# Designs tried in a protein design chat: miniprotein binders against Mevalonate kinase. Part 4

Target 1, 378 residues: Mevalonate kinase, of Arabidopsis thaliana (Mouse-ear cress) (p46086)
Amino acid sequence: MEVKARAPGKIILAGEHAVVHGSTAVAAAIDLYTYVTLRFPLPSAENNDRLTLQLKDISLEFSWSLARIKEAIPYDSSTLCRSTPASCSEETLKSIAVLVEEQNLPKEKMWLSSGISTFLWLYTRIIGFNPATVVINSELPYGSGLGSSAALCVALTAALLASSISEKTRGNGWSSLDETNLELLNKWAFEGEKIIHGKPSGIDNTVSAYGNMIKFCSGEITRLQSNMPLRMLITNTRVGRNTKALVSGVSQRAVRHPDAMKSVFNAVDSISKELAAIIQSKDETSVTEKEERIKELMEMNQGLLLSMGVSHSSIEAVILTTVKHKLVSKLTGAGGGGCVLTLLPTGTVVDKVVEELESSGFQCFTALIGGNGAQICY

## First folded at step 3 (miniprotein)

Design Km2 (from K2, 13 letters changed)
Fold by ESMFold2-Fast, scan of step 3:
Structure Km2 (fold): chain B 378 residues (1-378), chain A 80 residues (1-80)
Amino acid sequence: as target 1 above (378 residues)
Amino acid sequence: SRVVEVEDGLVYIIVQSDDPEEIARKALEEAKRLGADLVKIFVTSEELAERIKELAKKLGYEVRVYREGDEYWIRIRLKE
């Protein structure tokens, strides 16, 4: 018996940083996925007492006896319910950390510990203590701001919840879940994100679960239907970012220059709302005309991000390279490094710009944005 | 020797061969047989990765090469 799931990463199209100050932001799913495969032992096989996790992209495998897991994560099955997402207590998380330490992670791979902890929590709460092999593959670079942790949590949860269905429909490919199952999935994925990030916003897992786009402002998340796919070049600068320092820096600038920064935040709010309206529009405006409007709004948003002080020399290098090819780019997420988005109008050939960016040590992806959320395959 | 792993409509090919033409051909054949929309080829050599990229580009596919740790992976998109 086998169940497969996938979940997309995400980008912030507009409104990063300004959203902390009451502006609207827009985030979109990208067609770069984290994949999860659950494999259960054959009924004719000898009883297997192990849970195995395989991380194929990095050639790592972890294995635990179910008896050992049960000792570390004690629970009363009568109080556990898949329909009621559960938070991992600090006490339980410490016990899970011991299980992870027993696997002797190399020092250079310690960044995996929170993801493995999330896996153990979600598996034991949704499936319980049953043997399986779980295989994870990801197209998303870790720590780049493309929503890799949320995609992991969403894909894991999708596979785990789908495996609990007694009757499974064989599809001819990837199938989306209904609204009720997506809501339950998203709440479980959010619990996984808490293990990785402590106090997540819920934005990344919501985009990954539901797909398409979301608009968010003042703690309110609104799902948007994308009526035009956009093609982006995503350039990873490979420069680490200190999100807290960048957020603090913007806040300090707003204290020193309140009127100017209020105007900057208001301008970003208008840009985000207009971008959302263009992408949701079903009118007969041509794709080319919509792309030109989006291109100009992205260029304006990048100028406002410069006004907030969140760019970086690596980001500027990417922008300068893409400008030579008559393309428009903006940072996505926290800035200070991380990823840069470049809009690719219909018919754009990217070979030369990618070669220049890669020669500078950057990593490039092409992606369609605004597509599918979590999906299942049997 | 080559190991071919097929996962979720995405074909993964792990190779130790030095023949970029054979690697690319086998990867694309397997992807087409399975109706995959993406194929990833994992190699440990930057030279092999670049040669495979050039071959796939000549065949008209969208191709990107990435470095992950000590490995290189070539992403080929098979859309029409």
Scores: ipSAE 0.000, ipTM 0.148, lowest interface PAE 22.0, mean pLDDT 81

Design Kp1 (from K2, 13 letters changed)
Fold by ESMFold2-Fast, scan of step 3:
Structure Kp1 (fold): chain B 378 residues (1-378), chain A 80 residues (1-80)
Amino acid sequence: as target 1 above (378 residues)
Amino acid sequence: SRRVEVEDGQVYIRVYSDDPEEIARKALEEAKRLGADYVFILVTSEELAERIKELAKKLGYEVVVEREGDVYEILIRLKE
């Protein structure tokens, strides 16, 4: 039997950094996906004793005997409970790390280690010790701030949970999961994110699982329904960033300039709330008028991010290039590099701006914002 | 993952989606970016293949659909 799942990446439309200081932020799913295919061996197949993981984008394959996995992660499958997400203990994680080390990853690919550990944890807890081949493909660049780790956890979990559903006769393309299955999936994906990031916020996996958009403030997540199409050009500067250093820098600036920074954070809060309201609006306002309002709010938000000290010369280069084409851009996520969002109003042709950005060494994607969350296909 | 392959100057694209507009849009945008004269869209559903074919025709493209085993290959001519 074969089961396919996919989960979207995400971007932050507004509120990054300021949300750490009590402001509202808005995040949205993007139609760039991580895909997972689960294949179980035929019932007649002989000598099925292996779990295989294939990472197609980088042409890597890992394989473990089920006996070795069971030896490293002792687990009684009779106590397997798919409906109760389980946290990986430090002791178990160390045992999983040994399984990963035995695959002899090259030093330059050690960044894959946590993702493979997450895979082994989720697989053994949801499926148990059964043979399968798992194939992972991703449209999302790793480490660029587009939610690739969360998309991986969500897509993996979706495929694993879907494989346990007895009524597998849909076969007509991608299908969304119901609310009960999405909640269970999101909780399992969060456990996977803990292995990768230690203390994840839950935001990335929530938007990847449920799709559309979310608004979040002071630990509270509110799901939003988008009532307008939004198209973005996403430019990856390919400049690495240190998120902790950037967050710390903003906090230090707030200590040195408390009144000014409080005003900056309050302005961002207002921008985030207004963006959410425009996108959710069902009134008769034209798409063009809404796009112009969003464009102005994005421009204002970028100015405030500059005030926080989180832009970068690479980000400014992207913004300067898009301004020549009368487009508005802002950084997304931590800043200091990473990705830049450019709003593409209805009818915008991107060939020339993409060519110019790519000639500067940047990577470009076009994406629809606020689409589907996790989906499965049989 | 979206698979993009270039063979003999032609682009082969497989988009994992059940939305024919999304499949057509992503495939055409990527093929145009690569300067391809032809794009091959691979899907496993006859219904998806027919919907993509109709969308491409409405956009003014020449389209051919062929079945190879469990895969439907949608060939779209971008130039001429």
Scores: ipSAE 0.000, ipTM 0.110, lowest interface PAE 24.5, mean pLDDT 82

Design Kp2 (from K2, 13 letters changed)
Fold by ESMFold2-Fast, scan of step 3:
Structure Kp2 (fold): chain B 378 residues (1-378), chain A 80 residues (1-80)
Amino acid sequence: as target 1 above (378 residues)
Amino acid sequence: SRRVYVEDGEVWIRVWSDDPEEIARKALEEAKRLGADRVWIVVTSEELAERIKELAKKLGYEVYVEREGDTYVIIIQLKE
C-alpha cells in the first residue's frame, strides 16, 4: 500500500512587515514542493515492527521500534481521533525530543530535530502505532522563508489523512482534496507548525494547503484565485535573519517617525490590494500589460521596504544584478537576508542572470506563482 | 530546486525530485507555456532519466537520453 502527497512552499508577494501595522499582505503558493511517500509493509513482511523516516534530499534515515515509541509517547486509545486535531503538550514534546536525540543527529543538522518531532506527533496521532516507511523529499531550502516547515506539515498530514480514507481510488496522477478534507488537513498542519515555531500565524500552512493566493489583514485571511500565469526567479541569499529583531526594528522606526511610517504602511496597503486585483482579474487585459503593472508595483514595494529598514547588502546585491538585466526584484518575507523575488516576463531568458547570481554564491529557483495546494496520489 | 530558461525555441529544465511523473509533467507544461520546440531535462539519476523517457514516449513524444558527465539529459521533441 502506497500513498503519495505533495504540498507547495509560499512567498509573500507584497505587504510583509506593514501587515503587522494594519496593512494588507498577499501570499502565494509556489510550485516548489515537499513530497511525502507513505508505504505500509506487505502483510507477509517479516520485519514489521518499525517506523522509518527517510529524508531523501539530504540522505538521512531514522528508525524506531514501535515498542519504543509506545513507551515514550503517552497514548490513550480513548483520546485518539483524527477528525479532531490535537495540540502536543509540553510534557509529550519533551518525551518526543528524547526519541529524536536517540537517533544521534549530527550537530550541523540539529535544525531537523523540530521537523522530526512534528513527524512523530502527527504520525502517532493520525495513524497510531502501525509500521510504515515515510519518505520525504523537498525542493525547498530550509530556513529561507519559503514556507518549508509549513509544506512539510501539509504534505505529511495529507499523506497520513489520505492513508486513513476507507474509500481509496486509483488516481490519474495528482489530485486535490475536497474542502472538508482540506480544512481538517490545514488544522492538523497548524498543530505541526506549533511544534516547529511555537506560535505560528497560520498563513504559511493555509497557503500550502489551499494553494493559489491569500490576502490577509488584521488577522483575517481571504482566499484568492490567480487568473494569470506568473513566473518568478527566487534567489536565496543564504544569509540568515532574525525575524523578531527585524519586526522590532520596524516598530521602533514607527515610534520615532509616526507620520512618515503611517504613510509608508498606507502605501503598502494600496500596493497589496492592486497586485491582488491585477492577478485575480479575468478581463481582456493582456498578460504582458499585467506583467508591466506588476513590475512597477513590485519596484515600489521594494522602495517602501527600504524605508522600513529591512533590506540587507545581500538583497541589494541581488537587486543590482537583476537590474542590469532589466528585471525588477523585491525581498520576500522578513528581509535582512533570505530570499528575493524577481518577476520573469513571458519569454524571459534567465541563463545569464542566474549564472551571475550563482557566481556570487546565491541559490536560484524558478517557480510559477499561485498554483495548486496540497495534492495526493494513490 | 528547479531552473527553466528558453533559447532558440528550446527549454532547459533542471529539476530535483524523485517523482518521474511529476518531473515529466512539469517540464512539458512549462515548455508548452513558453512555446518551446524542444525540452532538455537534466537529472543526476540514470533510473530517473530512463523512467522520464518512458513516460514521455508513452505520451507520444520523440525522446532521447544522453549522458553528460555525472548528469543525464532527457531531450523531448515537441514540434516538428
Scores: ipSAE 0.000, ipTM 0.133, lowest interface PAE 22.6, mean pLDDT 81

Design Ku1 (from K2, 15 letters changed)
Fold by ESMFold2-Fast, scan of step 3:
Structure Ku1 (fold): chain B 378 residues (1-378), chain A 80 residues (1-80)
Amino acid sequence: as target 1 above (378 residues)
Amino acid sequence: SRRVQVEDGLVWIYVESDDPEEIARKALEEAKRLGADTVLIRVTSEELAERIKELAKKLGYVVIVYREGDRYLIEIELKE
């Protein structure tokens, strides 16, 4: 049997950093996916004793004997109820780390170690100790703030749960899961995110699982329906950042300048709410008019992010380049490097701006915003 | 002086020492100072790598050791 799943990455359209201080944030799915293919061997096949993981986009393959996995992970973990998502204990995670260590990852690929650990945990908890080949490929760059870890967790969980659904849907291509299965999937994906990030917010996995857009404020997540197409140029600066140092820096600035920073956070809250309202609106306003309003709000939000101290020379270089082409850009996520979003109004040709950005060493993607969440294919 | 590099979500820490306890202690201190989620330590000795790994595991961390040519890389995850 063969099951395929995919899950989108995400961007933060507005509200990053300020959301830590009580402002509203808006996140949206992007049509860049992580794909997972799950294949079980036929009962008659020879050597049904291995679990194999193939990372196709980077040409890496890992293989474990089921006996070795069972030795490292508690024997009765396969008896755990898949309807009740389970957290990985520190003791179990240490044992899983040994399994990953035995595969001798190259130095340049060590960032994969937590993802492989997440794979082993989710696989053994949802499927148990059964042989399979799992193939993963991703269109998302890791560590760039586009939700690659969450997309991995969501896509993997979707494939694992889909293989276990008693009433499976056969369709012509990709199909979405029902609400009950999406809720279960999202909870399992969150447990995977905990292995990768320790204390995830739940934003990345929620937008990846459900798709479209979400609005987040003070721990409350609201799902949003986008009623307009949005197209973005996403520019990866390829500059690493220390997210915790950036978050700490904003907090320290708020202590030094409480009144000014409260005003900055309130302004961001208003921008995020207005962006969400424009995108959800079913009124007679044309897509072009909505794009102009969104453009102005993105410009304002970028100015407020500068006020928080989270930009970077690489981000500013991208923004200066896009301004020459009369386009508007803002950082997405933590800043200090990472990715920059540029709104592409309907009819925009990107060849020249992409060529200029890539000549500066940046990596460019075009993406549609607010599309589908997790999907499966049999 | 210590060299620190942040790249692709990983923090590189170079510590000048042949004492495994000192290397592990200094690397963990630097990672805590930077708020890092992961620290990488590079050593030329398999024995040093194994001792650093053992110490980090005793302190409750997830540790992965990789061989890179004639060198060893120790990845310590600082998940709470």
Scores: ipSAE 0.000, ipTM 0.090, lowest interface PAE 25.0, mean pLDDT 81

Design Ku2 (from K2, 14 letters changed)
Fold by ESMFold2-Fast, scan of step 3:
Structure Ku2 (fold): chain B 378 residues (1-378), chain A 80 residues (1-80)
Amino acid sequence: as target 1 above (378 residues)
Amino acid sequence: SRQVYVEDGYVFIWVESDDPEEIARKALEEAKRLGADTVIIKVTSEELAERIKELAKKLGYEVVVRREGDKYYIVIELKE
C-alpha cells in the first residue's frame, strides 16, 4: 500500500565548463536525498477521488480531482505503457500548466511550477488516474546545482514504478533496483528532466539513478566504481547563477584567447582523468595519500576555473574562509555563485569552519561522495 | 525597484514601474541576456498587468497573470 523511494543529488568533482570544449568531466552522487512517499487510500476511504501532492519541507499541499486531471491530460489507454517512457507534448504541457495555475502558487515559490508539472506527467503516465497522496521531502536546495531536479525525477519515478510491481518482497531498509529497472527508471526520469530543462544532458539523472560516479566526454557517459570513501563540505553561496551566460562567457574567452584556453581545457582533461583513476584505484595506496593527491587536483582545477572566468566574489569568500582552516575548495557546476566543494580529510572537525561560513549567510552540508543511487522501501 | 533571481536556468524578475512598454522591454531583454526560461513581472496595478500581458502576447509569448492581494504577477514563458 505504501511505497517509499529516495534518490541522491550530485556534484561535479572536476571538468565543469571545459567539458563543453571536449574535456572530460567527473560527477558523483552525494548522500543528500530527495524522498518520495506514495500512499494509496484505504478501500473504504471517503473522498478517494483525489490526487494530493505534499511538499513537506515548505509546508505546501496541492490537490486535484481525478476528473479534473482527466479533462486536462489526454487519456488513451492504448498509448499508456510504463515500459515505454513517453515525452510530454507542448500541447499537453500547456494543459498541465493550467492545473498548476489553479493551485495559486506563492510568488516566492514560482520555481516549483515545472516540478509540479513533471509530477503530474510522470504520475499519470506510470500510474494513470488513481487516487493517492504523494509526499516529497528533500535535503537538496533547489537550483543550487546539486541535481535537485534530477533527484526529484528519479525519486518520483522510483516510487511510481515500484508501486506497479505486484510481487513485492517486504524487507528492512532501502533496496536498490536491478539494472533493467534502473534503465527504465532513468529513461522516465530523463523525460521528467525534459519538462524542467527542455534539453537536459542526461548526466544528472544518470548519476542520481545509478549512484556512484560517472565520467563524461563528448556525449559519452561512462559509469565508474568508487573504491574509497570521500567526504565533502558543500557550501551553498545562495547566489543565483545563469548557466547559459557563464557557458557563453567561457566560449567568448576561448575565441579571444584560443591557444591559452586550449591549454586550460587540456589541463582540466588531465585533472579529471587522474581524479577518476585515483578514486577507482584498488591498489594499496593509503586513504590519506589519495586524499592529498585529490586535494592538489581540486586546488589546480579551481585555478583553471578562475582562468575561465567563472568564479564569483561569493565563491572566493568561501575559499578564503576554508583556506584559514587549511582546507581546499573548488566551485562545482556553473560557478558564478552556486555551491563550493571542500575536501574533508579523514578526521577533520568542521564545526568552526561551518560556523564561520554560516555567519556569512552561506548554507553548509556535509556529504559522502559516490554512494547509492535510487532506492526503494516497502 | 528591480530584482533578478536566477536559479536552475530560470530568471525571476521583479520590476516596479508605471510604464508597461518599458517594463516589458527591460524584463524581456534582461531575461534573454541571462538565457531565462521564465520571466515574472510584479506590478501593483491591474491595468498595468493587462497591458504588459497584451504586449507579451503580441510578441508571441505564453503569458499568465496571477493576483496576490493588491499585487499582480505576469508570468511569461520564453521556451519556444
Scores: ipSAE 0.000, ipTM 0.109, lowest interface PAE 22.9, mean pLDDT 81

Design V1
Fold by ESMFold2-Fast, scan of step 3:
Structure V1 (fold): chain B 378 residues (1-378), chain A 117 residues (1-117)
Amino acid sequence: as target 1 above (378 residues)
Amino acid sequence: TPEEQIEEYKSEGWEAQLKGDIETARKYFDKAIEVAKENGDKRSEAYAYSRLGLVFYELGRPEEAEKWLRDAYEIAKQIGDERAIARILYQLGLAYEKMGKTEEAQEMFKRAEELAS
């Protein structure tokens, strides 16, 4: 038996940082995916008592005997309930950490440990203690703010849950899950995100699971329907950033300058709401006219992000380059490095701007915004 | 290994350049060139020369940038790396543009675009 799943990354169109302070944010799925293939051994296979994880993109493989997993995580399989998402306790997480450490993970690759821990938790809680090979590959750069951890959790959960569905339909391609299964999937993916990030917002896994776009304000998530094509150039600066330090820095600036920063956050709220309204609009306004309005809102949002102190010299270099080509760019996510979004109006030729950015050492992707969420293939 | 050392120097130089620490960027790219030359790694040598050219470009010294980029171009051409040639030609165009040599810049950009197709 083999089941495949994929889940998209995400970008934040507007509202990053300000959303922590009560403003609205808009996030969208991008057509760059994390893929998970789950293979169970044939009934005739002998001496198969192992769980194997293959990280294809980095040529790493991890393998555990089921007996060792049971010893380290002493769960009775009769207590497992796939329909009830479960949080990983601190004690269980420590036991899982020992399983990861026993794989002799190189020091320079210790950043993988939380993802492997998430895999072991989700696998054992949804499948239990059955042998399998799980293969993961991703189009998303890790640590760049494009939702790679959420895409991993969503894709992994989709594969695990799909394998447990009693009525399986073999299709000729990728198919979406129904609303009930997406809700269950999203809740399990959120538990995986807790292992990686401690206190995730739920934005990344929700947009990855459901696709399209979401609007988020004060913990409330609203799903959005895009009624226009939207293309972005995504530029990865390859500069690592400290998200916690950046978030803390904005909060400290708000303490020092409360009235000015409240005005900044209110301006961002208005921009996010207007962006959402334009994208959802079914009126007679042409795509070109909508793109021009979105362009201005992105410029304004980037200015406000500068006011919050979350840009970086690498981000400014990308913006300066795209401005020479009459394009508009803004950072996405935490800032301080990471990725930059550039709106690509209808008819835009990207060859020259991509050549300039890549010549400077940046990594470029073109993406369609607001596409499919989690999908499965049998 | 020499290959790992070259990659480390290239990475350190790039990080320094992004931070605006041009002197540190220059030191690391110089080290990358030295090790690449010793190990016959023409591809890494061409890359490091082009990065050093961009360091001088960032310093507002496009005449020096042109010299380093021209050396990078010769190496890339020698090894037949069309992608590297296209990128270096584009970087030369940036240097010429900063020098006010508009005609030369446009010729470099045109050649880069034709190769990148």
Scores: ipSAE 0.000, ipTM 0.139, lowest interface PAE 19.7, mean pLDDT 83

Design VD0b (from V1, 15 letters changed)
Fold by ESMFold2-Fast, scan of step 3:
Structure VD0b (fold): chain B 378 residues (1-378), chain A 117 residues (1-117)
Amino acid sequence: as target 1 above (378 residues)
Amino acid sequence: TPEEQIEEYQLEGYEAEYKGDIETARKYFDKAIEVAKENGDKYSEAEAYARLGFVFLWLGRPEEAEKWLRDAYEIAKQIGDERAIARILWKLGIAYERMGKTEEAQEMFKRAEELAS
């Protein structure tokens, strides 16, 4: 009847930009989720010929007749294989784009087009041409670098794949998927990410699918286990950024100043490895002592990101505000805007710092780091 | 990259129109088109014109939409993108229908269906 799924966003704790130059980066899931509810109609229900998508947090609804979807997207029963993730061809994507355009998106919400296209591709390839209502609700701001597109792809794929499990057992609350199902889910989510981003790295969808933390170095992704609670204040500057221009700028600086920049990249590599080791450690070191060490490493990492030229006046404004409250902050992701992470030591009260940041036009969230990946509820 | 710059300009254009600042919106859309032209990216140029045409249809300005969609059509025709041509013809049909040009609208829809088949 009904399947629910959720998937977390992510942050980059350390190593952004330097990872392009051979350094280690660490990314972690955050307990801000995208939720997907998939409902199949009863056999006697009205509208048993339609696929409906509801974006609940922004009060938008889209609906297509199954006949129109079949007309736009080639139907081949041999193509509908859930165990083999399929890439969307450019020709099919153009046909899907027409389906999206026919829904008359408001101009201010045109940014949703690629996400809706991803939805139509994943739904038709995993479920086929069957009627359903799909409800999506996200706690993640779009375009802020918190992995909202990956969380959407992962949550959607989880719901779609879970709906195909014959031996469904009604559980108590959210449950995680096994390794085999997570691998399949992650591959399908990656195909969805290709529609949104063209050539995604695979980092965002992997963190969202598996949860916890990952370490990334030289094209190799390693999953990590967090053994301590870690709480962050996430501040969205609401300043857009051009990721490729920022990456290019760092590369140009490395060409102009190779020895200095090599030292910067090596320093970041050491910081990333040390952060991962602290968080994975099962030794008798107190949480407070680990928090102080993480605080100092985050501060050092932000200084190195400044050396790379990827900070921004909006990021610096957030950092100045948090420093007044004796807190440490660093940018996450591409920089040039986007989100800023502030470590919240055990017992920190955030009311005053949040009030000051929000009065400056920024958006604030609190999040636990390194928690669960994709989860299902029947 | 040019593609990222085009997306950024289009987003700024849409935001300006939402706020009712048509002059700023047009400025950003013109910048997006300029970058596409400078890069020789006829595909992105046609897409930007088509999207701007759809925006004007949304605003209830079908006469302006027709002008943008006509430019998009000519470029799509040059690059031989039959799916883009069909999409643009369908949007032109909507524009003509909203202008009360029923016969022209039906001709556009007919041509779009023939290309899509």
Scores: ipSAE 0.000, ipTM 0.089, lowest interface PAE 24.0, mean pLDDT 82

Design VD0c (from V1, 15 letters changed)
Fold by ESMFold2-Fast, scan of step 3:
Structure VD0c (fold): chain B 378 residues (1-378), chain A 117 residues (1-117)
Amino acid sequence: as target 1 above (378 residues)
Amino acid sequence: TPEEQIYEYRSEGWEAQIKGDIETARKYFDKAIEVAKENGDKESEAYAYNKLGIVFWDLGRPEEAEKWLRDAYEIAKQIGDEKAIAYILLRLGYAYLKMGKTEEAQEMFKRAEELAS
């Protein structure tokens, strides 16, 4: 038996930071995926007592005997239920950490430990203690703010749940899950995200699971349908950021300058709402006219992010490079480094701008915005 | 058990690799292979060669990674382990990619996917 799943990363189009202060933000799926292949051995297979995890992108492989996993992870068959997502206890996380430590990760790969812990928790809760090989391949750079951890959790959960779905959609290629299965998947993915991030917002996994776009404000998530093609150049500065320090800095600025910052947050709220309305609109407005409006809103949002103090010299270098090519860019996520979004109007050739950005040590991706969420194959 | 001995030598090898002590890393991985051979465990022998391939690939030494992965491939082929062959071909593809041999890498990835299906 083989099951394949994929889940998209995400970007924040507008409203980052201001959303902490009651403004609206808009996030969208990107067509860069994490892929998971789940393979169960044939009944005649030799060594069908092991669980193997392969990270294809980085040529790493981890393997555990099912007997060892059973010792480390508490299992009560009477309480195990796929339809009831379960949080990993602190005690169980410590036991899982020992299983990960036994695999002898090199120091430079320690960033993988939480992802492997999430894998072991989700696998044992959804499948139980059955032998399998799980292969993970990602188009998303880890730690770049493109939702790689959420895409991992969503793709993994999709593969695990799909192995138990009796009503498989007949067709060639990738197919979406129904609403009920997507809701269950999203809740399980959120439990995985808790292992990686402690207290995740639920935004990243929701965008990855459902696809398209979401609008969120004051803890409320609204799903949106993208009704126009959007193409972005995503530039990874490769500069790490301290999200907590950046969020704290904005809050401190709001305390020092409450009236000015309230106006900044209100302006961001208006931008986010208008951006969402343009993208979800089914009117006869041409794609090029919508692109020009989106361009101005992105430019305005970047100015307001500068007012919040969350830019960085690396972000400014990307923006200055794209401006020479008459393109508009804004940071996405926490700022202080990370990724920069550049709107690519219909017919834009990116070769020269990509060459300039890559010569500066940056990593470039082109992506379509607002596409499919979690999908399965087979 | 032989598996426990292999994991012990692997741990010493990984620590040496992290410190940049290639001689010590090689020594411990060679010991893991020796234990596998002594026990007639072709599967563990192929596994240890495969891990050496990954180790040298991570070190930025893809030519040496290729050598060990080829040894792993030959043993996996001898024991008829199609799954192991597929994964070794996948890792050979990554070694070739790091060497700038894009066409060879694509061929390895294609062969791995066909066997994995």
Scores: ipSAE 0.000, ipTM 0.109, lowest interface PAE 22.0, mean pLDDT 82

